# Designs tried in a protein design chat: VH-VL binders against Uncharacterized protein B0228.1. Part 30

Target 1, 207 residues: Uncharacterized protein B0228.1, of Caenorhabditis elegans (q09220)
Amino acid sequence: AVVTPSIENHKMENASVTISKVPISHRPRGFTAGSDSKKLAVQRFKLLISDFLSDAQLSKSIDVAAVGMHKGKSMDDILDDVYTRLRRTLSTKQISELAKAQKGLVEDLDEKSAKLVKARVKRMIVYSFDPAAEQIHKYATRPSMAFALIAETINERFVGSVKDLIRDVLTPKEYDIFRKHYHPHIFKLDNIGNNTEAVRTTTHETF
Short names: E, the ipSAE of ESMFold2; O, the ipSAE of OpenDDE; V2, 0.75 times the mean of E and O plus 0.25 times the DockQ between their complexes.

## First folded at step 19 (VH-VL; framework fv_utomilumab)

Design a4 (from z1 with heavy chain Y52W, light chain R94K; at its last look DockQ between E and O 0.57; V2 from the best seeds 0.00; counts 0 for: pae E 3.2 > 2)
Fold by ESMFold2, look of step 19:
Structure a4 (fold): chain C 207 residues (1-207), chain A 125 residues (1-125), chain B 108 residues (1-108)
Amino acid sequence: as target 1 above (207 residues)
Amino acid sequence: EVQLVQSGAEVKKPGESLRISCKGSGYSFTDYWISWVRQMPGKGLEWMGIIWPGYSDTNYSPSFQGQVTISADKSISTAYLQWSSLKASDTAMYYCARHEAYDYLWGSYEPFDYWGQGTLVTVSS
Amino acid sequence: SYELTQPPSVSVSPGQTASITCSGDKLGDKYAHWYQQKPGQSPVLVIYEDSKRPSGIPERFSGSNSGNTATLTISGTQAMDEADYYCQVWDTSKDHVVFGGGTKLTVL
């Protein structure tokens, strides 16, 4: 007679979006040292994906992800584990900013469309990172080796392709509304170099 | 097993103070919002307000704001509903109910998956 | 604030299909949840997100939601289904919980 803890997982498994797999055609060239690799993963995440989270929050999130990948957990479960632990460390300011973004998304779309947009975004992350997680499970003999593989996966080309898939899986209206409320503060949705250089050049030439 | 266990029935007089409790067990208390819901005799469910114990973040129904205080003690996994001065019209059954803490990143608004057994409050002269 | 309307009562014979409605402005844009409350008992979630059943809820319970109306449907209604039924949504503009007024299902 009760709702089980797995409601969100069941819903995510029923997502209806069909998307081309982002190929991972190269095996990692090598591993780097554990703590240095983790710092590199944090630095790359902040540069390419989001600087919303603190270094400590990211470091713990990477710990959770690395252990999950090493143990062969699904990316869906890994993302859920990461968020469950992360939310206990969010500041009141971070919570308020996330709440504002979600409220804006719901107001500009509606409750159901907002949930579907977020599910599609999450689905793209899962789909894109599943091959890397499988490789980490197969080849990392200890969790610390997973840090190097995570850091190598978080590179400009791969992250850029994930961002392009997110744009393509949403309608133009859905994407514009998602971007309005989440970019750049919560998620960086533009690729580094192309948009920043164009904006910076135009601004300087105008004034 | 997940349980929400409420304090026992109360018989009070108008003007008295009262605090009732809702103790969660079998889950991580700070991962869930707790709502309080009133049901007057023979009437429907009325949402009173909600608390997220991890942040002491509260939100009240306009009908109950200023009339009650919702609080929590996360060290003993307990939420509270309190009146400073009861009225006869406060005679009702009071439920606590939980839903997973709103996941602003991936989740959305959640249903109430577990309810307490209820606390009957009777306010009479 | 957002309001939900339910009929006060619905009566069916055993084996009939019962339909309990919940009405609200643009309700089809919201997720509707349904709770069953038997006399002297706490509410129990029977349908969530319009049409999903939690574990332990019989397949004879189903739900739908479109336009301004959500419907809880009980096929092959049994005497044990006699209860009060409440729909619930979130008023997302205010982050408030909204319950319908409740419907008493009588099985005669």
Scores: ipSAE 0.456, ipTM 0.759, lowest interface PAE 3.2, mean pLDDT 84
Fold by OpenDDE, look of step 19:
Structure a4 (fold): chain C 207 residues (1-207), chain A 125 residues (1-125), chain B 108 residues (1-108)
Amino acid sequence: as target 1 above (207 residues)
Amino acid sequence: EVQLVQSGAEVKKPGESLRISCKGSGYSFTDYWISWVRQMPGKGLEWMGIIWPGYSDTNYSPSFQGQVTISADKSISTAYLQWSSLKASDTAMYYCARHEAYDYLWGSYEPFDYWGQGTLVTVSS
Amino acid sequence: SYELTQPPSVSVSPGQTASITCSGDKLGDKYAHWYQQKPGQSPVLVIYEDSKRPSGIPERFSGSNSGNTATLTISGTQAMDEADYYCQVWDTSKDHVVFGGGTKLTVL
């Protein structure tokens, strides 16, 4: 019996961040074949969230997530399931990159603080995907529909909102440290538009 | 039931090679790390090194770096500790212990939740 | 290298509270784990993440960690609690395990 440590739900007081329920416009857009929807989800994930994982890894992860959502699993459990499966497929290089990020985070913070930061980030992700998961559970009758809904959920607005939420729950220092070590390759926390400034500073010194 | 079963006691001479084993059962072997811990007679626990059997990734204590080799065969859920040339000072109890694989995304460093029964190694001329 | 220091021995009378300390630089920023080892036996995890108890460990075992010191507390100490106790942490920078020197608890 894997005693799941009961994360004591410290009742964070209801700061009613009215996350405006972005109405998933149920417009029956053309039933793209389940395979196309999944591919779209993979592409959007890579584009908007992280390109750290291969297409194959993402595809499998999306499968696990879709099934979990369809079955009405909690997003927390789904993320754990995804991770459990994913970790078995990571390359040595990927492992090294993640390990380096973790080490850096712990060095700049501490073990406990790093854990708390990660927990907060995870919580925000879970929170953000909960509505989508609920919809998929209620309305997705086929796996293809689940993939479509996942793909629809992963959009610039949604991902932006998640990023903002993460930023809001971390201190500026924590966020900077987290961003420093979990660079855009692992987590695309920066808006695509702001990466242009980092390239400009390296060109001026060669003169 | 989760178990770590180690190989039996060994009596060796200085200069001999030795490999002892730790077999995991009742769990997914590749999902956990295995550490080796030395305990000299009447002394405390000394961490020697660790292996991730899924990737054969190893890390050693500086005190044991180059002195021993840690390996694993995931096909038979077995980790190994090996000496190329034993010394009298290697006389000790050796334990294997498992801890959950590091969650690089969300996890923390986990404790050793299960231990082997220990392997006594005696090196005497 | 990161080091943990424990007193070599602690004595307590039956029914009294035993406290075993583990000291390290900024130890409070790390999670401390505790192991019990009885003579001729393998170590057993008794406290993890400073204060959590594994299944099967009596409630009389508790732990805390603050500043530079982690403490294992055994309330209502029993004769069966006589053992060596080791604290343990991870050196996260090196992915190394660090054990304390161990404390022999004697129940008089």
Scores: ipSAE 0.599, ipTM 0.821, lowest interface PAE 1.0, mean pLDDT 87
ESMFold2 (binder alone), look of step 19: mean pLDDT 91; pTM 0.941

Design a5 (from z1 with heavy chain D57E A101T; at its last look DockQ between E and O 0.39; V2 from the best seeds 0.00; counts 0 for: pae E 2.9 > 2)
Fold by OpenDDE, look of step 19:
Structure a5 (fold): chain C 207 residues (1-207), chain A 125 residues (1-125), chain B 108 residues (1-108)
Amino acid sequence: as target 1 above (207 residues)
Amino acid sequence: EVQLVQSGAEVKKPGESLRISCKGSGYSFTDYWISWVRQMPGKGLEWMGIIYPGYSETNYSPSFQGQVTISADKSISTAYLQWSSLKASDTAMYYCARHETYDYLWGSYEPFDYWGQGTLVTVSS
Amino acid sequence: SYELTQPPSVSVSPGQTASITCSGDKLGDKYAHWYQQKPGQSPVLVIYEDSKRPSGIPERFSGSNSGNTATLTISGTQAMDEADYYCQVWDTSRDHVVFGGGTKLTVL
């Protein structure tokens, strides 16, 4: 019996963060061939979320996710499935990088705190993708449609909102530490535009 | 049913080489780490090292670094502990134990949930 | 190297509560696991992640971890609970496993 550690869903009290249901309004106009939609999803993932994984790894991950969503699996289960599959395909270099990131996180925090931070991050990801998963489950009749919906979901606004949510659920210290160790290769947490604010704080102390 | 079955007891002389084995069954062998643990007679548990059979990644306790070699053959779901030259001080019970894969993404360090039955190694002149 | 310290022995009468401690620097920031080893047998996981029980472990086994000390508690100790108990953690900085020295629990 694989004792899946029951992540005790500590009922985070309903801070009704009205995450405005970004209406996935845009009916994908052109049924681009399922292959094109998947490619687009891969590209957008690399561009907006992480370029840590290869195209092949991402493609397979998207397959697992799409199937899971279509079948109505929970996003938690889907992420676990994706991870389970992905871990088998990771290169030694990728493993080393992840291990280094984890080590750094634990060093700067502690084992328990690091686990909690990651759990919160995971939860935010799950939360953010739940609406898309539900839509795919309800409306995707073909795998190609699932890919299209995934690709549409992975956009700047959506990814930005996920990043903001992660920032909001972590303390500034936790976020900085997390960012330090997992950015930019594993998680693209920084908005390309905000690199300008880090430069401004150093100039004011010289007066 | 998950099982770790170790090779039988060994009686050796100093200077001889030895390889003992730990065979996993009832689970995906490549999805779990295998550690070796030494227990000298009447003493406590000592972690020796670890291997991830999926990638053949190994790590050793400083006390055992260079003293033993840990390896695995994933094709037969077997991990190995090897000595090139045994010493009398190597007389001990040796256990293999599994723990869940290092969660690289979510950072879970799992306990040893299954243990082998142990291999008694006796080194005597 | 990270070190865990356990008392070498603890004695209890049947029906009493046994407490076995494990001490380490900032141990409360780590997850402690506990193993039971009876004579001539392999270790068995009895507590993991400070306070969780594996399937098949009696409810009389419990654990806590705070500050620098993890504690394995056995309520209503039975003769069958006589064994050596080991605490264990991960040294995440080196990816090493660390065991305590072990505690012999005697049920008088």
Scores: ipSAE 0.413, ipTM 0.767, lowest interface PAE 1.4, mean pLDDT 86
Fold by ESMFold2, look of step 19:
Structure a5 (fold): chain C 207 residues (1-207), chain A 125 residues (1-125), chain B 108 residues (1-108)
Amino acid sequence: as target 1 above (207 residues)
Amino acid sequence: EVQLVQSGAEVKKPGESLRISCKGSGYSFTDYWISWVRQMPGKGLEWMGIIYPGYSETNYSPSFQGQVTISADKSISTAYLQWSSLKASDTAMYYCARHETYDYLWGSYEPFDYWGQGTLVTVSS
Amino acid sequence: SYELTQPPSVSVSPGQTASITCSGDKLGDKYAHWYQQKPGQSPVLVIYEDSKRPSGIPERFSGSNSGNTATLTISGTQAMDEADYYCQVWDTSRDHVVFGGGTKLTVL
């Protein structure tokens, strides 16, 4: 029994956000892992969550996550492990962009409020992904099998639910400011289909 | 494990130039911010400025802007503090200090977690 | 620029509780950090983010921060705690570090 820290916000006096559990909509499939499964996980991550990181950075991050999930580490610890490895590979440009986002958040809120907003966002990621990580631990008999299960977990419905939860744990002002500095380059915070334009596809005959 | 090793004590005359160094080891130098801090004899700590080795940016305290140059050489994990023309009023202990583990994604502005041993600079005529 | 004020001196008897204050405008909106400096030594971080202890710092060190005042508290004060103590914040509007003037803790 791990107790989730209570949500707190310095100077947030009059509103409470009721947090619901993000449901696991499907049992994991694909109990066998391979290179194609990792590529799929990378592609889905970039499409749904963030294209800030390179394919190589994401591939290594997924390796770290897969090992952690196989070992049964908590999602909180897995995120810390991933970032510890990842920061060694960040380019000067990536570091500058993250620092600029942090500075903007602090300027528009204040130091404590900015940190609390980021902590709430991170907490919601942990809260929503912990059950999925537990399922991956249960079914992945080796780290390489986790790639397919990770790819299955990163789907439009589940990720969309996580994005909605992140929005729900912030005030409208906090969310607008966080979005202003982090979306879409660092985190994709809109759900796919927020565009009004249809994707045009042509069909080609093949024989 | 983590160490900040500063160059040795200096005895100088007014008008001379000086560069002192701070070498980081046991960690990834470009992952952390480095500040320089002055402590005049019998006085408190004064922040002089900061360098961000990961993206080669500096910020100075208004009291020290134009008075010193802060720089770094990433290839040897070393930060520098430099005067082009020393004054007697520059007599002090100078510390370099590293900010605690920096998490650009989830973190915030961080305190100093490791300090160098200090470099005593004496400027006398 | 942002300024922090500390009393220049605090005296306590061994075993008693020492309280060292740090005052600044809206300081409760900022994270306060505390450093201990013993004679002839470099400063050492003893409290960060108002009340958190780094690994290896005894539980007798604690901190708080609200309104315009942050406080470093040392319970069961020992002779080895005799040192200068500095509070520190970030002036985030300027990306500047700000130190208090320091407090000399004397343990009789």
Scores: ipSAE 0.412, ipTM 0.714, lowest interface PAE 2.9, mean pLDDT 83
ESMFold2 (binder alone), look of step 19: mean pLDDT 91; pTM 0.938

Design a6 (from z1 with light chain S93Y; at its last look DockQ between E and O 0.30; V2 from the best seeds 0.00; counts 0 for: pae E 3.2 > 2, grease 21.3 > 18.9)
Fold by OpenDDE, look of step 19:
Structure a6 (fold): chain C 207 residues (1-207), chain A 125 residues (1-125), chain B 108 residues (1-108)
Amino acid sequence: as target 1 above (207 residues)
Amino acid sequence: EVQLVQSGAEVKKPGESLRISCKGSGYSFTDYWISWVRQMPGKGLEWMGIIYPGYSDTNYSPSFQGQVTISADKSISTAYLQWSSLKASDTAMYYCARHEAYDYLWGSYEPFDYWGQGTLVTVSS
Amino acid sequence: SYELTQPPSVSVSPGQTASITCSGDKLGDKYAHWYQQKPGQSPVLVIYEDSKRPSGIPERFSGSNSGNTATLTISGTQAMDEADYYCQVWDTYRDHVVFGGGTKLTVL
């Protein structure tokens, strides 16, 4: 019996972190302390990819990824390492949410099809991060550099491209099902811009 | 080497309580699920339930729900199956088996790759 | 509840091919695993994910799964292959394990 803990609605105040679009180019190469770059990576990840994980979980995941990339591990291995570590830190609520998503995916598809969809998604992520990993392996002499490169990699354009790639490798049905169950909370697959159109259509009929 | 070592054979009377154990070694105990499987004499394998020791999450077969309790002590890499009140019908071989933790992101359900040697439980008046 | 059906027994002559079937609704959409159990021993995984062999399992063991039927095939069956065989799947919705009823393979 999965004891559904009563989700007390703690109103997380939406601190709108206005990530000021400071063009990456003009920031004085000040030695942003490796800690700042990692924080930026965490923030961008939450903003653009998923807010499912806590800052601490993401920070640790980024550490694992950065080290893996620096050592020249494959992105596939890195993702597995990240997951292996992450799964040990997941809350019961997080586990429940992931389990629900998986169950839904398997219900709408089937076990094998669900696995294949996930595998394709994973491959696209791996493919997308491979260039960054290679750069980090070649040029990052310090962990702080790795964090910086990761943070730079995680941007709207990059994340958009990954989303598009995922969309392209899945059938429309698979994508819709995947999107349905892996809610934006888990995976932000929706373009931030399209939520504004749904509000406009209701106002015109009252004249 | 990965091993699941179960507690020894038990001879009990109806109405008695019993807890049998399954100790894992040679691997990270919290990274795998442990299932209990019953096999009555001359019969097939019956899945009883499962535990993830990392979170102490349990699930039971409907046939065994409320009939047994599955638990784990991760500090000693041991899973348990217990009865509050044994019946003669509980006479069987009991196996523990492990399978890889479900990867909620990328993985699939894994088979039982390692099994305990079994614990024979005899309940006779 | 999801159910798996196996024939209670299969007989084969030494050197011949044995086929053990496991049937379930849309079983082909699931991964089937197979276990061998010899008398007085614990089950041993012999096939996983329909057709994959664990390390140490002879090549004569193979598996397939399509439609509503998974099949364990033992080519060149040997006397040592005499055992009970069980198919197994996951009910992913309920997170339950489901075993077939088992098949006794006799090598005549």
Scores: ipSAE 0.525, ipTM 0.781, lowest interface PAE 1.3, mean pLDDT 87
Fold by ESMFold2, look of step 19:
Structure a6 (fold): chain C 207 residues (1-207), chain A 125 residues (1-125), chain B 108 residues (1-108)
Amino acid sequence: as target 1 above (207 residues)
Amino acid sequence: EVQLVQSGAEVKKPGESLRISCKGSGYSFTDYWISWVRQMPGKGLEWMGIIYPGYSDTNYSPSFQGQVTISADKSISTAYLQWSSLKASDTAMYYCARHEAYDYLWGSYEPFDYWGQGTLVTVSS
Amino acid sequence: SYELTQPPSVSVSPGQTASITCSGDKLGDKYAHWYQQKPGQSPVLVIYEDSKRPSGIPERFSGSNSGNTATLTISGTQAMDEADYYCQVWDTYRDHVVFGGGTKLTVL
């Protein structure tokens, strides 16, 4: 009998880059009913994820995350739990769009660089949400209260900070390629703080 | 414990049909892709094709496109390799092997972490 | 169309270091994986992502990948290491699996 070896998940390390912590509220304000809080949390996450995931998929993902945060699970474990549940609900179209994005990233970079880019993005998400998860674990007395605390914590400023961390952890070339394949249909990566006016539909380049 | 258990050895004649199986257990069958790999006697490993049982999505090596059919029945966690008309040159050991399709968002092209025990197919007159 | 080349055989004495190469165009840009196959047995993953060992694989197995060449290294080679060794990558353009031709390691 051959002993089939298992594959260890590699641990993400942040030793090569010093990252400022994402500011979070240290004063929880949310102890509201879960239905309204969950709808708000879904809308908050769409500032980052876009309409790629349905409201139902996001709502379930928040359910899984809230329970994990309430129990004090690490964000690495929480993200794994969320993805395990989420991938079982993805449509054929969603899978095709993710596969296309992955293939494009690999073609424009290479297999190793693409994996490193994705690992860095995932690491920044983990890093940015760790303090919020700790706050929710400390203050939520029930899983249902975790939904309200998630909604209160995940505001436009917080999402903008996550987007800034993603941009900053990648080189300009890596970021441009990642945006090309993932923005805006999977991730919304533009920052709210853009101070320039949008291009007007009635404007012409000619006189 | 993760296991891939293949159907038993087969002795066939040219022109006969055959379907061999690979049953997964100890894991969520639809979370993994299953490849079929041929090894002719005394020769190396040849990738034949792959199926993602969750959506029955398949991809074949050019050498095997149109020569075999790969399918799966997720209700019984089983992948299949099928010939409509066997040739003597199909005599070989056939392995199934899985790799994680953990998710397309964070996942990557993964190695084969578990292999079936193999199914010996002998095609002779 | 992506192809991997391995030497057909490598021979070493017990206790010596065995080096099995796998060559391909820009192979250093891909993750290489290595499988051991003993006679009459299924392949077993021994190195993945160039240099990582799965649980249960002895530390004498190591790997590297740079430029056009990946190398599986077995230090302190033992008689039980006698086997066929295959490298494997993905052809990411076609989403195909590619195996090298295999290397028979003989321990004399």
Scores: ipSAE 0.434, ipTM 0.746, lowest interface PAE 3.2, mean pLDDT 82
ESMFold2 (binder alone), look of step 19: mean pLDDT 91; pTM 0.943

## First folded at step 20 (VH-VL; framework fv_utomilumab)

Design c1 (from z1 with heavy chain A101D; at its last look DockQ between E and O 0.40; V2 from the best seeds 0.00; counts 0 for: pae E 2.7 > 2)
Fold by OpenDDE, look of step 20:
Structure c1 (fold): chain C 207 residues (1-207), chain A 125 residues (1-125), chain B 108 residues (1-108)
Amino acid sequence: as target 1 above (207 residues)
Amino acid sequence: EVQLVQSGAEVKKPGESLRISCKGSGYSFTDYWISWVRQMPGKGLEWMGIIYPGYSDTNYSPSFQGQVTISADKSISTAYLQWSSLKASDTAMYYCARHEDYDYLWGSYEPFDYWGQGTLVTVSS
Amino acid sequence: SYELTQPPSVSVSPGQTASITCSGDKLGDKYAHWYQQKPGQSPVLVIYEDSKRPSGIPERFSGSNSGNTATLTISGTQAMDEADYYCQVWDTSRDHVVFGGGTKLTVL
């Protein structure tokens, strides 16, 4: 009786990382709807997330996002819409930079692992923006209010939380590789607060 | 319905120039890549090169680099493969095929989901 | 250059399971796609991303990819399945498409 060893297909259980919903406690204060809110969103995006895109590209992307949120679209769909539109407006240089980043990521991880890493990153972004999108859908009576809410959402605390979440869902190796190839020009992944430790070490040696 | 329609069969002599076409319909032509694939008689599939019609960005297989030119006219949703000087060895079936735009952000390498009917090119003295 | 190797031919009797292999260095780290080509016809996508079936492809077609080998499996092979089969990957290092040499499946 040749006992054929049952190759237990270890179904890699997709460990559903239960990401604890960071409650965005920010009640929409009286949003002054205006052109200034969108500009602020663009500026905050450039400062905190990425300066890879031009102001025009970001402005348009924010338009798509604001409208999508206002209409109650899923953040996945919104991101896909933003990307679909954005990719059509990217410069050759921008495309080349992204291609280079992707190539490097794949070289260090492999095609499948790279895809998974990017998918995780996307999921964290979606997860983080979902509460804001829901609030915008619920409280924004006008598209202009959506801009204000987006601008308010894009703050240091929120962006920092998203970055931390990305770091936490990736392995250290994956994160390092991701950071290596997706340069701060494309993604600002470093928290501004770490620059304070470099100043403290210089004072002790002079006594 | 998504379709790739290629130009008709060609019979040429060595040294002649040739351009064959692949017209896309039923989808946004600028949102997909078009590859050209050669199949010599009784042989396998050989990737020649690719173009993104939206930017006219091209890449070639090393074996075909400098041997052919791939181009596109997005205004008429048409991709082209051209030879400046045909050789007898260029006798083959040529296919165009589309795949989804490369997602530079999320990294998807898509298969060829639609193919043209093929263009037979015969080069004989 | 990245290379994919396929057996030149595979023969099966009707109703039997056909297995067509595609071998490449660390192929399991890549997504493999499979195309069927019948005589005088254009290639048709039958499996994508190792194991996914396009709409309209029979369930008897399946795929796997691990280690250095991707496999196209046709369960309950029918006479209509007689065709050439090609595996394909993207060489991400060069951003090139790579086809296997093709396998002729004969249903005997």
Scores: ipSAE 0.224, ipTM 0.729, lowest interface PAE 2.3, mean pLDDT 85
Fold by ESMFold2, look of step 20:
Structure c1 (fold): chain C 207 residues (1-207), chain A 125 residues (1-125), chain B 108 residues (1-108)
Amino acid sequence: as target 1 above (207 residues)
Amino acid sequence: EVQLVQSGAEVKKPGESLRISCKGSGYSFTDYWISWVRQMPGKGLEWMGIIYPGYSDTNYSPSFQGQVTISADKSISTAYLQWSSLKASDTAMYYCARHEDYDYLWGSYEPFDYWGQGTLVTVSS
Amino acid sequence: SYELTQPPSVSVSPGQTASITCSGDKLGDKYAHWYQQKPGQSPVLVIYEDSKRPSGIPERFSGSNSGNTATLTISGTQAMDEADYYCQVWDTSRDHVVFGGGTKLTVL
C-alpha cells in the first residue's frame, strides 16, 4: 500500500562497545542427558544467574535455547526466540517488576543511557555464550543432549566471567545503577565464588 | 502485512454512548502496545492513553482519565475506545497506533510504527 | 507535565532545506521521533530515535537532537513534503506519550 516505515527488530543491539571474548571452561562429559540434565541446568541458572522465573518458565526457556543451539542459531536469535516464547507466560507481577526496574534505570540515568546500558549487557551475554552455543551445536547430536552441555556451561567460573565483563563494559555509575534496579532478583551480578558458605550449603554445581 | 483497521465514522448526539474499535492483523496482537490519539478538527495530535492487550494493562493521559475507557478483546485482536456519555467537544478524528515491539526485559520506550486509518466522530444535535 | 514546543509553520522554496524544531527541557536526554501527516491521512513515522530513518523514507529526511532542541531536516525539499510534522517523546516518569503541537511545512 502507501509507503509505511518500519523499525529495526534488534533495537537492544545498537550500542557500540569493545568486547572481550570469554573462553569455554569446565565442560566435563559426566552429566546425564535428558531430564536430569535439564533439572541441573535449571538449578544452576537459578543459583548463578536469576531466580526471577519459575521452574516451568526456565524449563521451557532451556528447551527453546537447546533447540536453537542444536540448530546452530546465533545467540542473538536464541535470546530473541526465548523471550518471544517467555513473554506469553509472564505473570502480571513479573511484568510489573520488569517495568519497575526499567523505570528506575531510566529515572537514575536517562532514557538514552538506560537503553545503551541494557544493550551493552545483552551484548556481553551474547558475546560470552556464542562460543558455548557453537560447541553445543558441534557435540549435541540431538536437542535433548544439549541439556547436559548447557548445564556444563552454566558453572561458577564461566558465569563469573560474564558478570565481570558486564561490570567492565559499563562505567562505575552505570553499573551501580543497573545493579541497584536489577540485582539480585532479576539478574544476579555478584559472583557466587566469593560466598562459599552459600555454595557449600546448597549444591556442588561448580567444577 | 501489519494493519490496524478502525471502525467507520460515527454521527452521535450529546449524551449517547459510543465504542469505536481498532482491529490489528498481520502480527501477534497481544505483544504490542496500542495507543489512542485524538485530533480535533484543525488541531494537533493528543495522546489519550495506551493499552497492552496481552494483560489489559492501561495508562491514561490525565486529560482523559475518567472520561474514556480503553479496553481490548484479544480473542478477536481488537482494541476499543469508549465513552459513556458523549459531549459536543468529543467531535474529532480518533486514531489507534501500534508501538514498536516491546520487550519487557530488554525493551525501551519506542515510537509508534503503524497507525489506523482513523475514525471520525461527530457529536451534534 | 513534560511539554514539547514546535513553531506553527515553516515555509521553504522547492529544492531548499527545511528545518523544523522541537523544544523541551533536556530533550537531548530523550529519544525524539517525528511523524509526517498529510491532509486527510494518518501520521507516518519519518524519523525515530533522533536520527534513524525507517525503510521507505527518502534520504532527504534527517534528524538531530541535542540540548533542549530536536530538529527534523528535509534537504532538497519537494512539493510532496508539504505536510504537518509532529515530534514525539515519552515522559518516562509517567509512562506517557507527548506530542509537539505540530508544524505546517509549506513548499512554495
Scores: ipSAE 0.511, ipTM 0.781, lowest interface PAE 2.7, mean pLDDT 84
ESMFold2 (binder alone), look of step 20: mean pLDDT 90; pTM 0.933

